Miniprotein binders against F-BAR domain only protein 1 (FCHO1). Designs and how they scored, part 1

All scores and structures are predictions.

Target 1, 248 residues: F-BAR domain only protein 1 (FCHO1), of Homo sapiens (Human) (o14526r1to248)
Amino acid sequence: MSYFGEHFWGEKNHGFEVLYHSVKQGPISTKELADFIRERATIEETYSKAMAKLSKLASNGTPMGTFAPLWEVFRVSSDKLALCHLELTRKLQDLIKDVLRYGEEQLKTHKKCKEEVVSTLDAVQVLSGVSQLLPKSRENYLNRCMDQERLRRESTSQKEMDKAETKTKKAAESLRRSVEKYNSARADFEQKMLDSALRFQAMEETHLRHMKALLGSYAHSVEDTHVQIGQVHEEFKQNIENVSVEML
Unless a header shows other numbers, all headers, positions and changes below count from the first letter of the chain.
F, E and O are the ipSAE of ESMFold2-Fast, ESMFold2 and OpenDDE, as the mean of both directions, binder to target and target to binder. V2 is 0.75 times the mean of E and O plus 0.25 times the DockQ between their complexes.
[cut] stands for letters that were removed.
Atom coordinates printed by the task and the answers are left out, and those that the model quotes come from them; centres of patches stay.

## First folded at step 5 (miniprotein)

Design c5
Fold by OpenDDE base, look of step 5:
Structure c5 (fold): chain B 248 residues (1-248), chain A 83 residues (1-83)
Amino acid sequence: as target 1 above (248 residues)
Amino acid sequence: SPDKITELKNLIRKLEDILNQAREGNPRTLLDALRKVAELMELIIDAALQTGDEDAIMKALDALFQAIRAVSELRDKLLEREG
């Protein structure tokens, strides 16, 4: 997944934002998947009920007469189809529960992610504070160097030169400390940013894997039902074939 | 909040402008730029936090990260020029 790293550390101004947004879309896609499966389950349930009504219609056929046995074949097949679609409805409803459970887990993970972002913001604030001090410390050091050089050119007393040198050394040390603080704060921030980016990437990968698995379960449930429906159709054909004209 | 988001966007733009100007500057102008960048970074942080908007905060973080990198590069250039 070189894409996320390249996008984050690349010249693009929105790498971290893009990663965060991708992760933020996870729960939305999960909800949309649940909604889709729910609609499919409703369709299957409606179809099941309709097949059950069709079975009743077949049963209301004239029980008397040569065609009666064929109505029974229609009834039986319609009932079996109704059961197949009802079973699919059940499987899909169970799958919805799994999707929703996963959605809840995502929300927990997202909460942790937000906490890390806050920690990163804190590191930025620390770095910003140190960044303000660094130019001041540098300017102070440069001013002291210029003062010392001026005094040297003016042939000032050795005592005054020593005093100026002492001030310059102190300013240099202050600058060094400011640089060290800046470097430390920067390193901390960079590490936190990197860690967050890696986490976002891992979250997205995990999300996609879960979504793929859920879709696989959906597809499998539908496929299994279609196999069963196919069997009912074959049985229907066989039952019709077994009804001889003489039996009618 | 919308006004704060606009303010944030303006601050980010100002930051980018200063950084671009600083890239070709002399040591004095670089120092001034670094100071201005630091000030803007604070303003960006404050503005971002005041929005209460996660997207705005993330955008601010991106801008700040880039600014920090740029500042580091400018700092290193300053050190090289000072001997």
Scores: ipSAE 0.032, ipTM 0.529, lowest interface PAE 2.4, mean pLDDT 82
Fold by ESMFold2, look of step 5:
Structure c5 (fold): chain B 248 residues (1-248), chain A 83 residues (1-83)
Amino acid sequence: as target 1 above (248 residues)
Amino acid sequence: SPDKITELKNLIRKLEDILNQAREGNPRTLLDALRKVAELMELIIDAALQTGDEDAIMKALDALFQAIRAVSELRDKLLEREG
């Protein structure tokens, strides 16, 4: 088991790569949802048109026959069923508009994420530049220290000892400045990574909540239509029972 | 290119291995492990920039962040035991 997998940001945090990938996949999943709902709306519209055609057949076929009162019951039921499915078609078409609007908002979100990636890449480039020079600054300082000790052991003139001390002090100052630049670049990179991870996590949570809301609207529209279909069926049964034989 | 992405993945794996060994190893070898981690971080930055692949770069940034945090935690534990 990987140390990174066991220690990455706790249970509620995800890896930076995973969070960014999820943001990239959002528009794809939104498009797929819109396509699915569009196909369902087409199915419902086809059903509605078929029921309307049956209603026309019921009204056109037998105005004078003894079965005319029962054909009228068929006509009314077929019309009402056609209307139920047409209403669902319209609700689904409206929902598709909501899904596509959300898809446009996701494009703006993805652009913002790309800009943040560029900012983080800039921070890592600064860190890389300073990191490449730090070992050289440390080596130079150590070399100056060794030179100074060698000259001290050789009992060299005060003039040469003063020159060596000055070179050591200048190397120490250069090393200190390099360490400060490294620490600053490291802090900036760490802060940008933490900020980006939190923002990507919030964006993923918002996306999931929005997708759940869209799916909830879909489910509710279908449920409402099923209730209406059941009511049409009960009315149909009652209308049949209300037709008396002497009216036939 | 695919070979640059493969190089990056190998560097990240090497970084993970060194950190795991440092967590299980003795404190006297920790300084050498920290030096190796710093060198690998610089190689990973260079390799990631050369890939031109956004997903690979994000993976590298993730690995670098985790390495920086792991180094800090290991150093703190060493100082507590010997300080």
Scores: ipSAE 0.144, ipTM 0.567, lowest interface PAE 4.8, mean pLDDT 79

## First folded at step 9 (miniprotein; from g2 with T29E D31L L43Q R75M)

Design h3
Fold by OpenDDE base, look of step 10:
Structure h3 (fold): chain B 248 residues (1-248), chain A 80 residues (1-80)
Amino acid sequence: as target 1 above (248 residues)
Amino acid sequence: SPDKITELKNLIRKLEDILNQAREGDPEELLDAFEKIAELMEQIIDAALQTGDEDAIMKALDALFQAIRALEELMDKLEG
């Protein structure tokens, strides 16, 4: 219990709010990531289309003269670049689907989180109710003890003393039951709070892991494409070098 | 509603004030503090539920957790 209080509530005792806020922001960040990747995919598609047009422009180059073979080099390279960017577009579009699917899963998890909060509130309500009765039970017991002591001092009849003792015993039993209920309700609340906090923390950690994995996939897709683009550039250079001045 | 959120904030503030004061006293004072905390807890719960605002409910839960810890401490002092 001390561990929970120290780690989740900290000095400001706002741990539950902070955890919930983090969980609530999860779907937002997921959506923003999807939007970002979508914009990148659109850019890549636009670039691919532009490269394809550039390839057509190269194909329309003058087929006459010594420079003509170089237009084919430009065409081939532009087509290859267009394909590289198109493939990246496809990869990013697939990644968006993964992000959106994850977003849907988050919404389901978030709904469960709300149900847990309600359960915790119910436990608090039970504890609050029992807490209000406990002082009254204690006061009643103390008053009965005082009454019994008073009757003893007044040398009251044994019959009256026995009656007072019976009342005190009943009050003691009532107090005991109130204490037991309080302790039970407290324990239930503490357990529910702990479970909820741990679940919220786990949800946040899981979210961060998923987001990192999605970002990793994004980075990998972009990197792979750039490697391919780099190869196209090297091929372009080599093709230029292979066009001798004599073949010009 | 904004009004209920304000009410909740005021109740939480009142609770915090009592929690800051209720650390020491004779058994009667401790019992009085216990009762006041318990009453405020109920009011906070009711107010929180009436806000319909999840963030407000979470704030209430944090306050209620503090209250419960205080009640435990008070109970230990009263039993000791």
Scores: ipSAE 0.292, ipTM 0.736, lowest interface PAE 1.1, mean pLDDT 86
Fold by ESMFold2, look of step 9:
Structure h3 (fold): chain B 248 residues (1-248), chain A 80 residues (1-80)
Amino acid sequence: as target 1 above (248 residues)
Amino acid sequence: SPDKITELKNLIRKLEDILNQAREGDPEELLDAFEKIAELMEQIIDAALQTGDEDAIMKALDALFQAIRALEELMDKLEG
């Protein structure tokens, strides 16, 4: 166990506290992403409404004037741009729902993580108890050994030597049991700490992977809108060229 | 609670000081360090729980884990 613990902490310098602190930031960053996307959706919606308003201005052109066909081209282009940005608004609103759903999953995972911490606290409390008993058991054993050696040097009776040996043997067995309890409690605590550290690492990796996927969805939605805007622009240019002087 | 967090940090510093002394000491000083750490372990857990702060509890657990590992390494070095 000591080797496994050294290997984990020594190679990466990822302390248990540091890993937990990083995991705690997950829900915060999820909320920050949702807030950012929400603000972008508001920007897109505002732009859409502005373009719709501009289209209304273009529709005020006189139907009998020679410029009327060109005002119609402006109106159509402005309407289509408004729709492009409205569609992006809707895609971003759907993405926000995905981000919030992930946030709910995070809360469930963090609750389970807190339950595991309680188990680790129980393990360290057991370790604390047996750790405090071990020095007392050792002191008692050493005292019996010292008494036994003193009686031997004093050339005491065989009866007293047998009694001292029995007391030493009993103290040795008690010490052995105390050492076994300590080693068992230590191994349990160490294993729980290592398991928690691995779980914290997995939680952080899953969070980062999921956040990258959400950012990818954001980037894809924006790219799709840019393609549509380009198509609207090319249509606008073609429609202007298609308005002949003969129609004017 | 800032006062309890400060108390916890002081207890953890004591833990580190005990280990540093044990690294330079003979086997008797290592045994003394074990006894002091055993007594301090309950104080650290109690102080951490009294903060009501999950980060403080994790700091305490991390400190105790590192201390127990370090102590076992020192004991392994002295075993024959």
Scores: ipSAE 0.643, ipTM 0.885, lowest interface PAE 1.0, mean pLDDT 84

## First folded at step 15 (miniprotein)

Design w1 (from z6 with K16R K21E Q28R L38M L56Q K73E)
Fold by OpenDDE base, last read:
Parts: structure tokens; sequence; C-alpha cells
Structure w1 (fold): chain B 248 residues (1-248), chain A 101 residues (1-101)
């Protein structure tokens, strides 16, 4: 993950647009994962139903002749396989519920994040207001300096000079206060911008963790079922071997 | 209502136009005498205020629709506004540094 901070300080300054473009894909990927698992569950259910039909076909096998006992082996194995795939279907359906629940939580988090990011406009508003006053404060100070210098050149009375100096000092103090307010408002804005960027990053990281956990659950469910299927196949082989030619 | 969505789209376009205007000023505000720099500073600050007001109005209008797609479009426009405002703040700082130097 590129440090979200680097996108803000880069030459193009398209940080928020880039960050949000990544974050908004989160809910989409969650939905796509749910859809994928749903399709897999449908496949497993279809396979289970087909195996159950195959079991019925084996049950309808000719009871006549020495091969008849092997039809029971086919029936039992087909029924067991049907049950394995049905159980996987159930596990995947439960996992879909978990994915959907996560998607609902994610949506709530995204709504809150949007509101918080929009609140950064308030900090910019304060900065904008202070920025508009700064030119006027500077101009007033410069005008007072020029007036004081004019009075000095004209050899005005000391009382008038002292009054001009007092006005210049007040204008300087006003300018200083305007600069301090500007710097404070800027710092507050920069902090809010950083906080918003970090929130986007945290949302992305949290999303990836949840997606990995859900994928882990999916993989585990599939793996466990394959182990059970393997056992059914081994039992099938053993049952065939136990049907001796002498017993037929 | 369809009417609220249309009004929102109009407000989003107004916001986009203000952002474009700010970008034009930012591109011009790089060189000048102290008076020109101060004028640029004032114009940037004024446009920032207009963009903020427009962005707030866009967000309020989007929330009133309750439509997720409308909210998403509004939010995308506000993200662009924030990026532009950030560039403006950097420009203001550069102008201020040039005036204090």
Amino acid sequence: as target 1 above (248 residues)
Amino acid sequence: SPERIERLKEKIEELRNLIRELERILNRAREGDPEELMDAFEKIAELMEQIIDAAQQVWEAARETGDEDAIEEAFDAIMKALDALFRAIRALQRLMDELEG
C-alpha cells in the first residue's frame, strides 16, 4: 500500500480523489465475493442432487445375479457423497450470511467516514475567512509605515510623530495576530486532512483483513469437505474388496 | 425525487466550475510584483470560500435525496474540491512566503 500521505504531497495533489477511489471499491468486492460463494454453493447443491439421483439408480439395479451386492455399495457411497456436498452447500450458505453482514457493517462505516471527511470543509472555511483578512491587515500596516515615514520627512511635531508611531505599532500587532490566526487555521486544516487520509487507509486495511478471513473460512470449508469425500472413496474401495468372489 | 437529483447535478456542476476557475488562478499566481501577489492571494481566498459553500450545499442536497448513487457522485465532487482547496492553501503559503521575504 503506497503511504496515503505520499499522494497528498505529490506534484499532482489529487490525494483525496485517489484514496477514495480505492476505498469505494471495498463494498463492490464484498458483493462480488458473496456472489462467487453463492454460485459455488449452487454448484455443490446441484452436484448433491445429482448424486442422490445416482443413488436411486443404483437402488433400481437388477437384484438378480452375483453383481447385485455391488449395487448396494454404489448406493451407499453415492448417498454419502450426496450428503458431503449438501453439507458443504450449507456451510457456504452460512458463510454468505457472514459476508452480507460484513457488507452491511461496511456500508455504515462508509457513511460515517463520508460525513467526517465533509466536516473538513469547516476547517477550510475558518482558514478562508482568516486568509481574506490578511491582505487588508498587511495593506493597513504598510500604509501606516508610509504615513509615519512621510511625517518624519516633513519634520512634524514630536506629538504627531508619537501618534503615528502608536498607530503603526497597533497595525503591526494586528497583522501579527492575523498571521498567527492564519497559521493556526492552516495547522488545524492540515491535521484534519491527515486524519481523513488515515481513516481511508484504516478502512482499506480493515477491509482486506475481513476479506482474508472470509476467504480463509471458504478455503477451510472446501478442504474439510474434500477430506470427507476422500474418506468415502476409500470406504468404497474397501467395500468392493470385501465383496469376495466367494461371497457372490 | 427526480427534481432533487437534477438540482443536485446542477449544484455539482457549479462546484466543478468554481474548481476550474480556482485552478486557472493558481496557474497564473506564480509570478508578479507584491501588489499582483496580494491580489492573487485575495482572489484565491474568495474562491476558496465560494468552493466551500458550494461543496456544503452539494452535500446537503445529496443527503436530502437519500439516493446512494447521488451521494456518491456528490462525494466524488467534494473530494475534487478538497484537493483543489489543498492546492490553494499551498499557493497561499507560497505567496505569503514571497511577501515576507
Scores: ipSAE 0.518, ipTM 0.816, lowest interface PAE 0.9, mean pLDDT 87
Fold by OpenDDE base, last read:
Structure w1 (fold): chain B 248 residues (1-248), chain A 101 residues (1-101)
Amino acid sequence: as target 1 above (248 residues)
Amino acid sequence: SPERIERLKEKIEELRNLIRELERILNRAREGDPEELMDAFEKIAELMEQIIDAAQQVWEAARETGDEDAIEEAFDAIMKALDALFRAIRALQRLMDELEG
């Protein structure tokens, strides 16, 4: 059975509450993601600043002695690493803006969805109103049938019987119309419920797609930085190899 | 205002009480003669109207507060009301089917 079918048509019938509970968590997850990325960006910025200080330390190395040329290799590599982490910080800060923008759009969507779900009460109101008239229409029909049968047993005039029959037919037609209105109002309500459930499902699916896309952007930014860091390490290794023992 | 939030809480509690009353009626309305079934049908329909009116008033009052937490609490109560109303509609259909059979 569809998720909808299990919650609405099952024994518990807590469909709206259950569906909304899942959707309600969306904005919380969006905020938590923004907070996580913000903390990561802060860590990367701190690391970048530390690497920049390390580069300055290398630049202050003793210019005298055989080891002096290697301090420039350390300086260049430390500066490049500092720049890599700074660029990641920038990328993550831009991603936070995207997450926050999505969060604002999500809140607007949630507001509209709440209004639409509450409008289901109007369909229930129509059904309730028609349902209240149904017992009265049924009772009226049954009373007319009983009256007609009584008049038949009393051997009443044909003219009176014809009048009673006409009243019974009118009561039957009124009952039929009440039943038709009830069935129509019920069908409208069931459709509105289904539409509301499908909206909740679509909102959840859309949220998950957006969250996956944002996580993808995060992962790619981190991966790209890792590749750049790897290149800096290879350049560092090559620069060391290019410094001959004779030049030291 | 704090007063509007308090009024909203009172209306939410009224709605919850009506839902509890409906649940009690629904649990009793399973068996009976045609007259008892018709009485149950009428009582359920009347209580549905009261729940709808209460739910609409809860939502209007919540919107007037402009408080997000109050709106959320109101909406949760309305979701419970809708679930109860759905159970009531199914009960009405069962009662109607038993009366026509």
Scores: ipSAE 0.510, ipTM 0.811, lowest interface PAE 0.9, mean pLDDT 87
Fold by ESMFold2, last read:
Structure w1 (fold): chain B 248 residues (1-248), chain A 101 residues (1-101)
Amino acid sequence: as target 1 above (248 residues)
Amino acid sequence: SPERIERLKEKIEELRNLIRELERILNRAREGDPEELMDAFEKIAELMEQIIDAAQQVWEAARETGDEDAIEEAFDAIMKALDALFRAIRALQRLMDELEG
């Protein structure tokens, strides 16, 4: 195993639990972001409607009075501000669609990941099978060694000694092969555990990157609206300057 | 259905009990004469098999519920089983090494 694997699963047994804790929260945070943006869109829509109502109030100024040109300036500005906030509402509603689409893809990825992690049990099953065979192989080898020593002490014929030696060598080779199978199965299991941990890390990285991009889109939409509001304000100032005192 | 969720919870608790038993054995003595070490090896290997079987049953039962909360609880239990199995495999390796030396 790599440095990451060796230190991560050392003595503390918190490998999968620690990594998955963050990943598990991903779909929750995605839904919470959508809800947050939805509330901001509601705020913007309410503002837009209020400003449209204010524009109607400016239209109620006296049309024959000398102040009528300035009421018209208020009306135009209020209409334009209402439109600015309505457009932001629409941009935020589009962004909510993007967040929800990401959420659907995220759920698909999580389902696939769970099935892949659970499949690691197949690799552990192989290792468990080999682990149960090792005691029998060791016992057989030790029994053959004891048989060989007993025949040696009894000063048995060379033929019987040769048979005992052959059985001991065969048992030793069987044990050696069992140990090799254990080590191979252990390496496979450890690799699958590492692969799963790396998948959790990659999922978290992807989630954070995507959430950051969505927040960037939110920030850009708000900034664009503020620029438009500033333009409406400059136009308002210019329209006031264009109304001469002699016309009032 | 409520019946499937109840059966799943029973399977999860059985799995958790097996994990606790394995953890108790892993925390006990790690040295001894060859017979004691081999007995520990055999107990750990037996529990590993039981945990694997129980975890597989938990996952199949969870999928049958179709309930997302139940599937998350089952998955959490299976991840804890895999972590415990990883510790068990390390313990078996240490026991093998000591028996050879």
Scores: ipSAE 0.702, ipTM 0.884, lowest interface PAE 0.7, mean pLDDT 85
Fold by OpenDDE base, fold request of step 16:
Order: C-alpha cells, then sequence, then structure tokens
Structure w1 (fold): chain B 248 residues (1-248), chain A 101 residues (1-101)
C-alpha cells in the first residue's frame, strides 16, 4: 500500500508506469536464471567428463609394484567424483525445465493482467462522458438562476415567477444528478485503478517468491552434491590409510 | 505485416501527442475565475475522451499484429495514458472543489 501510494499520490503520478516496469522485468530475470543454471550445468558436465578421463588415466597406471593398489584408489575416487558431478548436471537440467515452465506460466499471467488493466479504460470512458455533461448542466443552472433574477427585477407576474422557479429547481436537480453520476463514476475508476495496481504488486511478489524457491532448489542441489563429494574425499583418505596398513 | 506495425507505431505516437497536450493543459489549469475553471474542466474532459479512444485503438491495432513486442510497446503507451488520465481526474476534482467553494 505504501509503495502504491507513493507512486500514485506523489507529485509525478507515474504509478502505472513504475509498477509495470517492475513487473516487465520478471520474464527477463526468469530467462537469465535459466541461462545461468544452464551454464552451470554445462560446467558440471564438463568437469564430470574430465574426471572420467582422469579415472582412465589412473587405470592405465603401472599394474606392477606396491603402488598399484593406490592407482585403484585414484580410479575409484575419480569415477565416484565423475558420477557426483554428472548427477548434479542432471538435477540442474531438471531445474531448468522447471524455470522454463514457470516462464511460460508467467507469460500467460502477464497477458491476462494486460487485458484486465486495459479494461480500466472503460471506467475512465464512463467518467469522461459524465465529466463532459457537467459543465453544460452547471451552465444551464446558472442561466436559469440569472433568468429568474432578471424576472424578479422586472416585477414579473407571480405566475411567470413560479414558472421560472420551477425551471430553476429542475435545472438544480439535473446538476445534482450530474454531480452524483460523476462522483459514482470517479469512485468506480479509483477502485479499478487500485485493483489493477494491487494486481501488479501481487504479480511482482509472486514472481519474487517463485524465483526464491527456484534459487533454493538450485542451492540445495549444489549443497547435496558437495556433501557427496565430501564423502568421496573421506573414503579416499580411508582407502589410502588402509592400503598403507596392508603394505606395512 | 510490416504495414500493421507501422500503423501501430503511428497510433502510439498519436496517443503520446495527446498525453503531452493533456499534460500542458493540466499544468495551466491551476488558477482562474469560475469561467476559466469551467473551460479548463471541459478541455480536460475532451482530451481524456480522445486519449481513451486513442488508447483503445492502439490496443486493438496491437492485438491485430499478434506480435508480442508490438503488444508490449502498445501496453507501455497505455500505461502512460492511464497515468495521465489519473492526473486529469485529480485535476477535475480540484477544479470541482474550487467551483463549489
Amino acid sequence: as target 1 above (248 residues)
Amino acid sequence: SPERIERLKEKIEELRNLIRELERILNRAREGDPEELMDAFEKIAELMEQIIDAAQQVWEAARETGDEDAIEEAFDAIMKALDALFRAIRALQRLMDELEG
């Protein structure tokens, strides 16, 4: 509410433009997030392939001598690391699909919102139409008042004065009705404008929540993989210690 | 078609011109006698109608293109129109308050 109030009730009154500018950036940030995750997935896949090659290098080590068992430890650890990074690649690729799906849903929501905001023009049209009639109703009332005052000054017959008074009363009632219609049309417009602004705000908030959730999924996938990598490193240390004890 | 996009751009520019004209009137419509205030009220109301009509035509033309970028440009122009119309409505209310006082 404070954000809306500041932009619409401030001196510049650029409320719709400002609110929509923020909303318009949503699909862009979604695409950029997908591109970022895609690049990370490519890096992880490249690293996985490199670790798989390193495993092959270890397997080509000299099979003879006391160091031979250590080459197997290197091979096994390198293969496990390659698998960890490959699994992360898969998880990130699945996350990209989720980001893209969200992007498609966002575009549909934006389309509906645009159509709804444009419908606010109909409320303004009603107000504009009533506003054009108001000057005429006022002029007619003032003219009737002046005519009645003229007839009073001319000492016109009571019957003619009564007719003039009746016309003035009718003009006053017409003016009152025009003012009431104007106020009603204005209130309807203000409500529709507020509703449109609140929808923009809700869209932005919803977008930020979705982006936060997607980032959370990204972070969780990376963290889980790092835990697995940590386990592979501990296993590597233990396997080295075990080989050393067997060689002693 | 390129022709439809060009026609849309022309309509958007017409809408922008009307908005600029309204802004000029709104900047002038602050003080005056009751007759001047009523004249300002009428001019604002007339421009509001022209802006609404132009904005509706812009939107229809944009939809006919089926081009997302064209629709986006049209919508941006309509947002500016709505902001201008809001300022106009506030000005009308101020003018009414001054005429009733």
Scores: ipSAE 0.518, ipTM 0.814, lowest interface PAE 0.9, mean pLDDT 87
Fold by ESMFold2, look of step 15:
Structure w1 (fold): chain B 248 residues (1-248), chain A 101 residues (1-101)
Amino acid sequence: as target 1 above (248 residues)
Amino acid sequence: SPERIERLKEKIEELRNLIRELERILNRAREGDPEELMDAFEKIAELMEQIIDAAQQVWEAARETGDEDAIEEAFDAIMKALDALFRAIRALQRLMDELEG
C-alpha cells in the first residue's frame, strides 16, 4: 500500500469518516444553494413589481401641470428598471434549474459510490477466511516438523523418514499457498480501501469545483443586471436635462 | 416501513457493539509467548468474520427500507466497520511478524 494509505489510517483520524464527512454535506449544500438563489429571485421579482407599480403611479401624474413631461421621464425609467429586475429574476430561475439538475446527478453518483464501497466487504471476507485458517495451517506444519525430528532420532528406517519428509513437504506447501492467498487478498482489500478513499476525495473536489462554477454564474447574472441599471440611470439624467424649461 | 427501520437500527447497534469489541482487543494487543499471541490473532480473526456478516446484513436490511436517512445511517456504520477491519488486518500482520521470533 502507498504511503498515503498507511498514514491516512494510522493516526487519530478514522479514514473514511474524515473523507466522507464533507462528501455527505454535498447534497445538503446543493439544496441550500438552490434555496438561497430562489430567495434572491423572489426579492428581485418583488422589486420588479414595485417598480412597475411606481411606473403606473407616474402615468397618473397631473397631465396639465408644469411637471407633466418630467412624470413621463419617471414612467419610462421605472418601467425600464422593472424590466431589468424581471430579467434577473428569470436568469436566477434558470440557474436554479441547473443547480437542481446537478443535485439529481449528485444523488445518483453518491448511491453508486455507496454500493461500490460496501462491496469492499467481499474482499475482506476472503481475508477473514484465510486469517481464520492460517493458525491451523501453521500448527500442522510445525507438528509435521516435530514428528520428522522425533523419527530422525528414533528410527533407522529410510522408508519411514521418506514418509515423514513427504508429509512435512506437503504441509509446507499448503502453508505457503495459504500465506500467498492471505497476502494477495490483503493487497486487494487495501487497494479497494484506498480506491474508495480517493473516490471520496475526488467527489468532494468535483463538487466544490461545480459549486464554484454555479456561484460564478450567479455573480455574472447580478453584475450584468447592475450594469443595465446604471445605463437606465444615465438615460434618466439625460432625459431630465433634455426637458425644455419653456415647455415645462 | 417503520417496522423495517426499527429492525435495521437493532442490526446497526449489533454491528456497533462488535466494532467496539474489536477495537478493545486491538488496543490491548501485546507481545507475549506464542500461544498468547496466537490467541489474540484467533480472536481478532473470529470477530472480523462476525463484523463482516453483521455489516452485510445491515446493508441488505437498509436497502429493503427504501428510507434514505436509514440507508445513510447504515452506510456510516459500515464505513466504521471497514475502518476497524483495516486496522485489524494491520494488527494481524504485526502479530504474524512477532510469532516468528
Scores: ipSAE 0.698, ipTM 0.874, lowest interface PAE 0.7, mean pLDDT 84

